# Designs tried in a protein design chat: VHH binders against Oxidoreductase NAD-binding domain-containing protein 1 (Oxnad1). Part 32

Target 1, 295 residues: Oxidoreductase NAD-binding domain-containing protein 1 (Oxnad1), of Mus musculus (Mouse) (q8ve38)
Amino acid sequence: AVCTQAASWGLKASTLRHLTLASIIKSRRKTDHLERTASVLRREVMAAAKVCEITHESPSVKSLRLLVADKDFSFKAGQWVDFFIPGVSVVGGFSICSSPQRLERDRIIELAVKYADHPPAVWVHNKCTLDSEVALRVGGEFFFDPQPTDAPRNLILIAGGVGINPLLSILRHSADLHRDHADKGRSYEIGTVKLFYSAKNTSELLFKKDILDLVHEFPEKISCSFHVTKQTAQISAELKPYVTDGRITEKEIRDHISAETLFYVCGPPPMTDFFSKHLESCHVPKEHICFEKWW
Key: E = the ipSAE of ESMFold2; O = the ipSAE of OpenDDE; V2 = 0.75 times the mean of E and O plus 0.25 times the DockQ between their complexes.

## First folded at step 13 (VHH; framework vhh_gocatamig_d2)

Design q5 (from n7 with E107Y; at its last look DockQ between E and O 0.35; V2 from the best seeds 0.00; counts 0 for: pae O 4.4 > 2)
Fold by ESMFold2, look of step 13:
Structure q5 (fold): chain B 295 residues (1-295), chain A 124 residues (1-124)
Amino acid sequence: as target 1 above (295 residues)
Amino acid sequence: EVQLVESGGGLVQPGGSLTLSCAASGFTFDDYDLGWYRQAPGKKRELVAGISYGGDTYYMDSVKGRFTISRDNAKNSVYLQMNSLRAEDTAVYYCAARPGEFDWFIYGSQYDYWGQGTLVTVSS
């Protein structure tokens, strides 16, 4: 097997590209992420990145802001990165939760990493510090990247757990598109976006403020529904209008089916399978259903 | 101290039925997913059935329609009703628990707590 460090840090950009194939071969058989996604398309570019901010999203989730100076590094909303850590042979796979426009303006991407007994997650939680260096490679076929000439679409985003991460990227991108259109430039005209986000309770819902800020900025275009399955504590007055007890129902999702609606589903495989199967049984075209599983 | 105690195993003839019980203590049962695993001699331990904290269930293909998992949160117990037993069902059955994260039962997650097991023998 390939039991070596996945990438060299500190090398020039041209040297990183020269070594990309060898690093991929050396690391792919030692990680669940690389094995799980072996057939998924990846960008050629492997970019150096530096941790410039670390925040706590919850007791079990840390957010990293990464500075990626390489101007050739880009991604589409919903994609993930291969996350190469010096001294850690297992390659991480983390969805990007920031928008592509944030990268264009500030060269920043944001990752949110839930603690797990998995070497990249352990490193993020226990070893990562400001100025830590990693290498990134963009991958994934789960994304929303409309072109100006594409038909206008409404979006339904269905998230469970850390499946919120790529959908937050899509939600933020959608807000960017609404802002771009409001500035009266030639840009894609996006329709409405509704996020269904399920968790055990309100304390496990990540990014509540960020999500509600977008809802309040675009109240006629962006909406959300937080679904909690075992809430025992009081729900704050600010959150209560957005919180529903119980599962996201098939009926709620069915009510949004139309030729103009795209569905993005990300969460645990049983949830993703449930909704994709339901949508297919309702004759939603396969090209209008995008899903990504995680474990 | 966490305890998972299985009971209800024994010897039955093919086509017979058994109910396995697992009594839990030492954690907040209502917040946990429960699973039944089995291990036959020389075989890998395998997930037979699971139930999330919200009651969502999973069954392996070979037992679907014959076995039923259920939980009673008032009694801190999880059950496996096994009907139409076959020789291939002979194994030690283990109760397992993990903190619940979603109302959906998630296959493949690691379980934190395990019982000692109870033997089920199906022979003619």
Scores: ipSAE 0.349, ipTM 0.705, lowest interface PAE 3.4, mean pLDDT 85
Fold by OpenDDE, look of step 13:
Structure q5 (fold): chain B 295 residues (1-295), chain A 124 residues (1-124)
Amino acid sequence: as target 1 above (295 residues)
Amino acid sequence: EVQLVESGGGLVQPGGSLTLSCAASGFTFDDYDLGWYRQAPGKKRELVAGISYGGDTYYMDSVKGRFTISRDNAKNSVYLQMNSLRAEDTAVYYCAARPGEFDWFIYGSQYDYWGQGTLVTVSS
């Protein structure tokens, strides 16, 4: 009687730990510049450009100087460029922060690019070198381009973070207009220009030196107020007179409202919406309020 | 590892209230802007409310006066108090975080981190 002991192999149910790969869906910043600006006017001229200088403006921002040899390439202060990179399928959109006159004189434009998970920005920060070649096309309806016959205007520039770029172009252009009026007797006389510029801290205030140089060159015509919202380090003695701890306030902007004053606002969308609505509530004409939402 | 974990979603009657919570980990919470997005079926994801690292708040127009966003830095948490809920508020609600640069909430495609979402259903 051979007792066949049936060994019941208990199949241990391997608990498939569903490793729920919480795929951190890194929301790919769908920064499709071309899609976002599809309705925005562009110039027809596509120009080749060569990188001639690279500077670290902040821990997160690099500036590029580009030589643009094409004489038909031109822009108005406050405009941006489509930024075409060979071998990169995604087109960048970057505001020009140099003045139109600098392009005329030196054939140079300047861009300040913040690091982002966006292929063009990644290229600028990680792959761009001196003598890199790109193609540029000018676009945008946010600009300051007074004609000699235009009435004198005061400017209030309200910048947030990298939104300083187009406003710096406008500020530099305003300085050029002052120089031209003084030296060449050009017919347009610009009024006063005041920049309100907000960032997290003084290290994130871009182009501080350049801005202050313009204030010192034109003390009666150009002024600036830097606003820092999370300053922990000591502020330098040279910068301290121009820095306010805190946000740009409605009152500070309202105090500059006049019939001759134009307002340019560029920064994060909530900032732009806030000041745009505030100005409208103060009965500033809509045609005197120019804004661009930085993305 | 960065994590955002939403909670507090559920079924609620019209006119009811609900509080959503989002617990954050893996980053310096005090330096981040935080937000709540929602996505209804067949609709695009939209910003509902945002709070900057500086405490500034933003609301979409349809939720103004009804919703309140707040943050507790000690708990690494952001909250959305929703009052007077409507059928149109039915959506998956997502917590989002981004490094803050200004006292202004950044919305849209600029968020770096997202939660998995929590469903809010407003139905009679």
Scores: ipSAE 0.026, ipTM 0.466, lowest interface PAE 4.4, mean pLDDT 86
ESMFold2 (binder alone), look of step 13: mean pLDDT 81; pTM 0.820

Design q6 (from n7 with G54S; at its last look DockQ between E and O 0.41; V2 from the best seeds 0.00; counts 0 for: pae E 2.3 > 2)
Fold by ESMFold2, look of step 13:
Structure q6 (fold): chain B 295 residues (1-295), chain A 124 residues (1-124)
Amino acid sequence: as target 1 above (295 residues)
Amino acid sequence: EVQLVESGGGLVQPGGSLTLSCAASGFTFDDYDLGWYRQAPGKKRELVAGISYSGDTYYMDSVKGRFTISRDNAKNSVYLQMNSLRAEDTAVYYCAARPGEFDWFIEGSQYDYWGQGTLVTVSS
């Protein structure tokens, strides 16, 4: 997936346009991360990392916290890592779901890995332990990295399934920017952010508490809408105000179209294609529509 | 025990129609995506049509407008209505099922369960 925020892409625009076209051509689902992303821009430097926490986000999704002591290691919200495991010849590709500021503050990044019969995912689920060592290399052009002088933008984030992972990074970064602006006044002034997040049912929605904590911290600036398509269990009182039965609709998204709105779409290929094409048909500039597919 | 049993195959003339059906048992049918695959002699098995647990449909390009996939959750069955049949549609047709994860039908996922197949022959 290759797309970037228009306001933050100066000299990288030529590289991004080349990578964006190649990524679109190669955006068909493939089994090998390196093969699928061969044309995508990567940082030059690999960094050693150590697993310092392992948790379950769901029966099929395991989260890792990785300590990355190298102070030169950095990423932009929405990017992924090449995940190099000693003894595993297949290189993993996992979106970072933590914010860049979390890395600056604590030297930690978080990955959430859905189980798959794919050697890196199998290793994460079946072999990985605390203090396991891996190497990381940052890549991807799907990110939100505004400069302090950029015009204020509103964000619409559209997630399906594990497509939440890079969008959670962007959402957390957005919250960090709101905190920075309140404290310092000269940081980037971000506009509003709304997350649309679709899953089969509420048990398949990842990071519900993390997302709602951000909504509650910035209720005038950050909002979310959870969309469930086959809910059978009763929905908790805390979640109920945020849950809608059915798909994320074209109308809901269309109501947010404006010159100051950027769209970030990540999820199953047909969902991502659907919303990207709809926004283009509504004459949203292509530079304001960013998408990524993981399948 | 999970079973998928296809029926409805046979010999038909070009331009004719057939309806394939697949009866499922041994799993919660409502939670599964269903697909129809076909395999002609000497060719690889290919996805013809699919339907998600929520009813979202997929068709390969060569059958769009001619074939219709549908499901009946009360009967635990999935159907393929085939119209305007052509010689190149001759194949063994297989029903397949996998747990549904998204209300969008997704190509390329491994299927957990397969039927034994039903032969469709389009010949004058």
Scores: ipSAE 0.483, ipTM 0.775, lowest interface PAE 2.3, mean pLDDT 86
Fold by OpenDDE, look of step 13:
Structure q6 (fold): chain B 295 residues (1-295), chain A 124 residues (1-124)
Amino acid sequence: as target 1 above (295 residues)
Amino acid sequence: EVQLVESGGGLVQPGGSLTLSCAASGFTFDDYDLGWYRQAPGKKRELVAGISYSGDTYYMDSVKGRFTISRDNAKNSVYLQMNSLRAEDTAVYYCAARPGEFDWFIEGSQYDYWGQGTLVTVSS
């Protein structure tokens, strides 16, 4: 009587760990600069550029000086560049913050890049070194490029955060126009330029020294108002006269409305929309309102 | 440890009102932008309302005039007052937080912290 012991193989229920793939639906910000600006005019010239200086402008912003040897490369104050990085498939879009005259004189352009989870920005902050090579293509319809025959204009520049970049280019260009008019008798006479610049705090105000240097060089022609919304640290004595706690107000902008005044607004979309609508509501002609949404 | 804890969800009739609350801990609340997101069944998560560290507010178009986002920094809390609720408002609502970079609320920025969500059901 062969007792066949039926070995009951207990099927261990393999606990299917439902790996809930929390699909991190990374809301892909349409962060593709090329897609976002596909309808925007670009120059045909693609130029090689070499990084010649890197500066930390703020805890979150690095500035690059780029040598652009190609003489056919040019831009208008307020424009941006397609930023091509070897080995990076994503093309960056960065506003030029230097003046056109600096490019003519020194073959240098300056870009200020905020850190972001964007491959070009990550490259600038983490991988870019002196002598790094990139390619640049100029684009954008946000610019100030007065001709000698144009009527004199006053400028109101309204900047938010890194939106200062193209407006700094315009401000620097305006200073160059003042110098050229004084020294060379160039025919365009620019009016007054006032910069309103908003940031979280004074440490996040980019290029403060450069801006103040221009104000001091042209005290009757160039002025600035820095606005900070969360200042905790003591403001330096040199900066204090130019700093206001709080947002740029509608009233402050409205007080500068005239038939000769052009408005340039660059900042986060809500800010840009706010001031653009305000200016329109004040019956400023649309052709006198230039805006670029940044971020 | 960073925590966002939503509360106030439930069943409500069309035209009714509900207030969602989110209690935050583990980070400097007053330096952060806050947002309410919702996800309906079979739909993508969408931003309903946002509030910057400075109090600037954003609303999706479908909730404008009906919903109000607010924050109480002393309580480390953000709220969503929902009025005139509709069946299409049925979703899981999520609280989210990110470091504030600018006083204006910027749509589309990545949030660092998320709550577990609270279900809002609008049904007759």
Scores: ipSAE 0.658, ipTM 0.843, lowest interface PAE 0.9, mean pLDDT 90
ESMFold2 (binder alone), look of step 13: mean pLDDT 80; pTM 0.798

Design q7 (from n7 with Q110E; at its last look DockQ between E and O 0.49; V2 from the best seeds 0.00; counts 0 for: pae E 2.005 > 2)
Fold by ESMFold2, look of step 13:
Structure q7 (fold): chain B 295 residues (1-295), chain A 124 residues (1-124)
Amino acid sequence: as target 1 above (295 residues)
Amino acid sequence: EVQLVESGGGLVQPGGSLTLSCAASGFTFDDYDLGWYRQAPGKKRELVAGISYGGDTYYMDSVKGRFTISRDNAKNSVYLQMNSLRAEDTAVYYCAARPGEFDWFIEGSEYDYWGQGTLVTVSS
């Protein structure tokens, strides 16, 4: 299964109309995600999407690539989608892990979904197939969307577990911005980006190759540090230079504090609370600290 | 296959102390988060204290400063030291285990394994 087959699906207008109407009606009735985020601003555009690729990122995480043919569908790096599934009354909420530019160029977004005993995750893991059709609506206020005239900023991204998903979107967006600035034209000049990513062990670190590819493409601008808290297997030679045993420390984060640095923290609630409190105690302005909790 | 066996419950007067123990078998203990729950008659089971695989601890507000959770990975055991006991602490206490995902303790009720419980009665 490849994205080329999803492009063929995008040419069938009748399928899009039918799925979109049925999905929207059923999904709006009951959802835990909608209740939790009822006060969060949402874009009003609903878009049909088709699954063009399914990948196992880990034993418990599946990635979906979705073709979204509607040219009015857009998002900001770090945002999530309401995920409307035909026949599933609960609306899913999943952070987008692909960049906005990938949507612009290929009409593709990528979601990574951890297995959980709740209907949207069960559907993704047990029933979703290639060519499955869903509807999407963008939401969320956790994002990085600089304007060309904004002052250059350095980014520190702090991820735990599936909290990597919105931060990978921001990291990929940062790489896109570096590419755009190198080309002629008026674009935002982004500073450096460092990702701190914590997991239990290296097998739980998602997207390792994708992250390291970006580090190698922009070695002066993008860096990463993988932190593992209970590693038992030997770490491969290519990964070892990036791996630290133990938690991400306050000291490591403190060394990056400056007026030009923005902090994006996403992971388990106690981790996000820990780093948010630490940064506030170091007098980082609240507007330079963005956090979101997923678990 | 998996067993969690609590011990140490009993009758104690207000202000007294008890130590609960939970012996575990059938899983790789040091990869798991452990928790102590309690259930009083007619009430829902509630999380009293928890400890992550990395040793991070959690306590409900009403027991902070009075109860201490600890683990001994060499003995596959988790403990709850209960001091300054009150009548409100009367309940059946259960230990519970789940595979650890983060070395931070995450509040939540999704545990894979539960013990049979040990009764703690605080009464004059």
Scores: ipSAE 0.511, ipTM 0.789, lowest interface PAE 2.0, mean pLDDT 86
Fold by OpenDDE, look of step 13:
Formats: C-alpha cells, structure tokens, sequence
Structure q7 (fold): chain B 295 residues (1-295), chain A 124 residues (1-124)
C-alpha cells in the first residue's frame, strides 16, 4: 500500500499588490492651444509652409522664417497660426511677428518660438531644420488692420517677453503703412507708434535691432522704450538710450492716453491684466484696449 | 545639489500666527520664482502664495489679507507669514522654486524644485 503523499503545493496567493498607480493627475495645464482658443475665429485656409531660415534670437527663443506659397494664405498684423507638425499630435499656437506686407511681397512669415516643455516648441528647438514642412492656419482676434478710410490712430504697444511677437507684427505693419502713405498718398494715415517692451534683461529683448531700425527710419513716428527687470551686464552704448531699468509703469502709459490712441497689450497674464485694468481705470474706452494673454 | 528646506510649521490655535521659512541652496536664488503650496489631507496640492524673482506677489483668494510671502535674497530664503489662521489652513506646506522668466508671477507654471514640507495644524 504505497501511501502517495500528495504534496499539497500550497499555491502562495501572490498578493498582487495593486500598485494603485495613483495617476498623479498632473493637472494638465490647459496647455492645449486648440482647447484654449477653441472659441477664437480661424481662417479656413490651411497652407503648407517650408522652413527657409532659423535664427537664435535669444538663449531661449528661435525664430523661423517660413515660405508660404499658397496665395490664399493671409493674415492681419497681430494674429497667430495653428502650427501643425507632421508626426506631432499636438498643435502649436505661435504668433506671427512679421508684417502682412512681407507675406505679400516675399511669401514669408516669421515666428518666434520660446523653448517650452511643449511638443511643438520642443520640435522647433530640437528637430526643426531647413526645409522642414509644416501646415499653418491663421487665427486670432488680436490684430491691427486699419482701412484707408479709417481715422488716424496713435498706437501704444505694451509687450512682455515673447508677447513682443504679435506687437512686432503690428509695429512692422505700422512702418509699412508709413512707407505706403509716403509713396502712394492713398493708404491709411497712421499716427505715432510707441512700443514699451519689458524683459528680464537685454539679452532676452527680442528683435532689438529690428525695432531700433524702425525707430531710426521713422524717428518722428515710431519710438520704443525697453524695460529690463534683472539687468546685470553692461548695456551697450547703442542700446542704452532706449533702456530703462525696471518695469513699465502706470504713469508711463497714462502719459500717452488720448482719444485717438489705441492700446495693444500682450504678455504674461498678470501683466496683461494689470495694464488692462489700469487703462480702464483711466477711462480709456474698452474698444481702444486690445489685449492678448501670452501662455 | 538643489535643496529647499522648510521650517516653522507646528500647532497653532485658531486666530494665531505662524511664520514659515524656506532655506534654498544649490541654485541662483535671485533668478528664481518662489512659491508656497499646501496640501490638506484628502485634497489636492494648491498654490497658496508666490513671489517672482522681481518681487511680484500672488495669493490665493482664501489667504488674501492674512498671509504675506516675502523673500530675502541675501539669505536665499523665502517666508510665509500667516496671520489669523483658521482650521481650514491645516495642511502640509511646501516650498517650491522655478526659474523666473519674467518679473510677473504666473500661476500654474510647474516648479522644478520642491521641499519636503512642513506641517501646520490649526486646532483649538
């Protein structure tokens, strides 16, 4: 009688520690451009674009020049583009910093993209090369597009950081309007344009040369004031007359308030809110205050 | 190595005051935005107060007029003065730091560095 001792292999119940992946619901920053701008009007035209130039504007900002061959593609100064990258699921939103006239003339638009942990920005900084192809769609309600019959307006442009991009488009457009008026006499007569532009330091002031070139071309019509909040290095002799240490002040803006003056504000949300509220408190009509929050 | 070390937490009665301190090391303190976050049991971490590298300040609505954030660059330290404390202020308070990009405090930006936290208990 062979007593087959049935070795009861006690299946040790492997306690599947349900690693409750506490999904750190990273509060998804509403960083999705399409979600943030879902209610904003867009043009229907989707155009292919090819990168034709890349420039380092600052340690953190690259500018792209894009050739847009599609003649139906157009924009107003101050608008942005949906930026579609092949193989990247996330759509970028980038302000155009070139003038509409440059697109008409050269079929080129310019974008300045700050580095961020955002797939389109990462692509621009790390993967974008000459001849890279993207698709663009114009959007945004922040723009300056005067008609020839419109009353002359003065512009006050208030920029913070990369918020300069749409305002640079407006500034460049304003310069083009001055040129056209001088040459053709039938174009919109723009008043004076003053740019207040704030950054951490002079190295973070984008397009300084281009801005100063416009000031020098139109000294009676275009002016600029650069503001730096953390300047440690010596400022060049050429830049020094235009640079103020410190923030743009309420007083500096208030001194330019008139019935004919339009205000364009673009920068970090706290800055935009600050100046918008200030202008409102000064009884500037709301229709004369245009603002876009930089994200 | 980057370090943020909180101190000053403890037990306090309702209506009392407490000052939190955070000592920072391992980075260029003057170029960073700083913030205080809190996390109560069973709640999400929330921004209580922030201060930019330039001194611009932000406060959540529930602490406005009661809390004051300040920084001392010479000491590489950030402070949160908390007055008129309430039971709902009971939480672990965290110091946080991020590179400042602009002299405005921007809510919602991620912080690169975090302290271990200090417990504040408001109880009778």
Amino acid sequence: as target 1 above (295 residues)
Amino acid sequence: EVQLVESGGGLVQPGGSLTLSCAASGFTFDDYDLGWYRQAPGKKRELVAGISYGGDTYYMDSVKGRFTISRDNAKNSVYLQMNSLRAEDTAVYYCAARPGEFDWFIEGSEYDYWGQGTLVTVSS
Scores: ipSAE 0.350, ipTM 0.722, lowest interface PAE 1.4, mean pLDDT 89
ESMFold2 (binder alone), look of step 13: mean pLDDT 84; pTM 0.844

## First folded at step 14 (VHH; framework vhh_gocatamig_d2)

Design r1 (from q3 with E28T P99E; at its last look DockQ between E and O 0.30; V2 from the best seeds 0.00; counts 0 for: pae E 2.2 > 2)
Fold by OpenDDE, look of step 14:
Structure r1 (fold): chain B 295 residues (1-295), chain A 124 residues (1-124)
Amino acid sequence: as target 1 above (295 residues)
Amino acid sequence: EVQLVESGGGLVQPGGSLTLSCAASGFTFDDYDLGWYRQAPGKKRELVAGISYGGDTYYMDSVKGRFTISRDNAKNSVYLQMNSLRAEDTAVYYCAAREGEFDWFIEGSQFDYWGQGTLVTVSS
């Protein structure tokens, strides 16, 4: 009686690990700069540029100094560049924060790039080194470019976060115009310039030193007001006179409305829309209101 | 550990009201923007409402005037009051959080933290 031991092959229930494909629906930020700016004017000149300096302006913002040797490359204060990176298929759009005169003098432009899940921004933060080469093309209709024969204008600059970049270019250009007028007498006579700059806290205010240096150089012509909305740390004694806790108010802007005043607004879209609408409601001519949405 | 826990979902009739709650823990709530997303079957997840750390609010066009987002920092909670509910509002609703950059709510910015979701069904 051969007891055939029926080997009960225990079917090991293969635990189908339901890999819950948490489809990381990466909300594709419509971050295509070229698509968003397809109707915006660009210069024809494409120039090679070389990174000559990298600075950490904040934990999330890097500034690049780029040497642009091409003499045909030029920009107006407030414009941006198409930023072409070799090996990166996506084109970046970054505002120039340096003055046109600095390009003429030193062949240098400055860009401040915030970290973002965007290939050009990722490249700037993680792969860009000294001597990196890129290509640049100037674009944008947001600019301040007064001619010597133009009437003097006052400027109100309203910045939010990284929206300071084009406005800093305008501010620096304004300072250069003041210098040129003092030295040469034939340059455009610019009026007063006031910067309103808003961020979460003082650490998120970019280029604070550079802004204050301009205020100190031209105390009767250039002024600034820093606005912080979530300041927890102690404000330094040097910054304290220029810092206001809270938002930029409608009243603060309204107090500067005049027939000679131009307004430049650059920041988060809600902020830009808010101040643009406010200025319009105050019957500021549309041609005196310039705005750029960067976000 | 960061946690977002949604509650208040359920079955409601068309024209009805529902309040969703999200309890947050593991981060400094006062410094964060908060949002409600929804995902209907076969559709993409979409931002329904957002509130910045400064209290600025955003609403999707289809919910304007019907939905209200609010926050209670003392309770580390965000709420979505939904009125005049429609069949098209049927979805899983997700609470989301991100570190706020501005006191303005920026629609296009990504959220870092997500809840598990709560189902809202609007049906007769």
Scores: ipSAE 0.804, ipTM 0.906, lowest interface PAE 0.7, mean pLDDT 91
Fold by ESMFold2, look of step 14:
Structure r1 (fold): chain B 295 residues (1-295), chain A 124 residues (1-124)
Amino acid sequence: as target 1 above (295 residues)
Amino acid sequence: EVQLVESGGGLVQPGGSLTLSCAASGFTFDDYDLGWYRQAPGKKRELVAGISYGGDTYYMDSVKGRFTISRDNAKNSVYLQMNSLRAEDTAVYYCAAREGEFDWFIEGSQFDYWGQGTLVTVSS
C-alpha cells in the first residue's frame, strides 16, 4: 500500500518542484483528462456499463450508479475511470466513490459528477437517463489496496471539494475491511481511519449521511471532522458535533503522525501542496503520503 | 448586471510603480474570487495574481515579490500593487471574477466575468 503519486514530492523540493508543477499544470486542464493522465497505467480493454440509478447529491452534483456485468472489471479504492460516452468525443475522467466490495457483490460502481462546461459532465447532467450505456476503463495510481500480510495502518484522509470522491471509496473500503476482519479473521486488519473534509459550507459537503453512518457503525475505528470556511445557514443538530468553522489545521493533522499512519490527500492543488509540505516538514516518510489534485 | 471597472493604468518608467483598482458591482462581492490577468499584443492572456473569497493569494512566478493583490470587501474592490515594473510587464490588465468554491485560490479554474481592461505601459 505504498502510495507513490509524487506529483509534488519525491524530488529535491526547491529546485525541481517548479518543473513538477509545470508538467502537472499543463496536463491538469479540466477539458483534457486523457492529456492530464497520459502516463498513468490503465486496463487495456473497456468494459460496458449501464446507468441503473441517478441521484441528485447537491444542486451541482449528480451521482450515477453503473451496472458493470463484466466479471473481469475491477478497481482499487481511490481509482478513477475513463468514461466513454457514445456520441461524445471527449473522454471523461471520474473517480469511483463506491467500494471495490460493492462491485464484487452487486456489479455496481458509483460516480459523483460535478457540473462543469466539460462535455462528459454536461452529458451526465443534461442527457443521461436510466439505461444509458457507456464504456469504462479503470486507471489511476492513487489508491489504498492493502494485502492481508501488510502491517496494520491507521489512515488519515484529507478531502477538499470533489476530492471527497476517491476518499469516500477508500473510507468505504476501510469499513468493508473492518467488517471482513470481524467476520472472517483472514482479511487485512486495518487500524483507525479519520476523515477531514473541508468545504465552503455544509450544503457543499457531499455524502454527509453516508459518512456519518460509517462513523456510527464503527465509532471506535472511524471518525470524521467537517470543516466549513464560509457557513451562513444554521447547522442541523445531527451535523453540529462534527462541524468546525475554518480550515483543517496543521495541528489537527500533526496529532495523528506516527510510523503506522498513512495520509491520503485529495482536493484543490494548493490544499494538497500545503499538507504535503507540512507532513514532509514533520518527517513523515514520502511513501506514507499519497495525494491527488482534484477539485 | 455584473460590472468590473478597472482604473490606474498608465505610462511608467522601468523600476516604477502603479496601483490598479477594480470596482465591482452586481454580485455579492464577498462570495467571489478575484483575479488580475494581462495580455500583451499578440500574446495569450495570462493570470498575474488572484485572491480567493477567503483571502488566499496566488502570484505568477515572474511577479512574486513585486506585485501584491488585495481586496476591500467594504468597497467591493480588488487592487494590484505593482512595484519594480519591467518592460515585459507592458500589457492590458483585466480584472476578473468568479463565484468562489474553495478558500484556496485555484489558478487553473476559469473566470466568467471580465472588465474592459486598463493599459499599463512600461517604457523609458
Scores: ipSAE 0.492, ipTM 0.771, lowest interface PAE 1.9, mean pLDDT 86
ESMFold2 (binder alone), look of step 14: mean pLDDT 80; pTM 0.808
ESMFold2, look of step 15: ipSAE 0.470; ipTM 0.755
ESMFold2 (binder alone), look of step 15: mean pLDDT 80; pTM 0.806
OpenDDE, look of step 15: ipSAE 0.635; ipTM 0.842

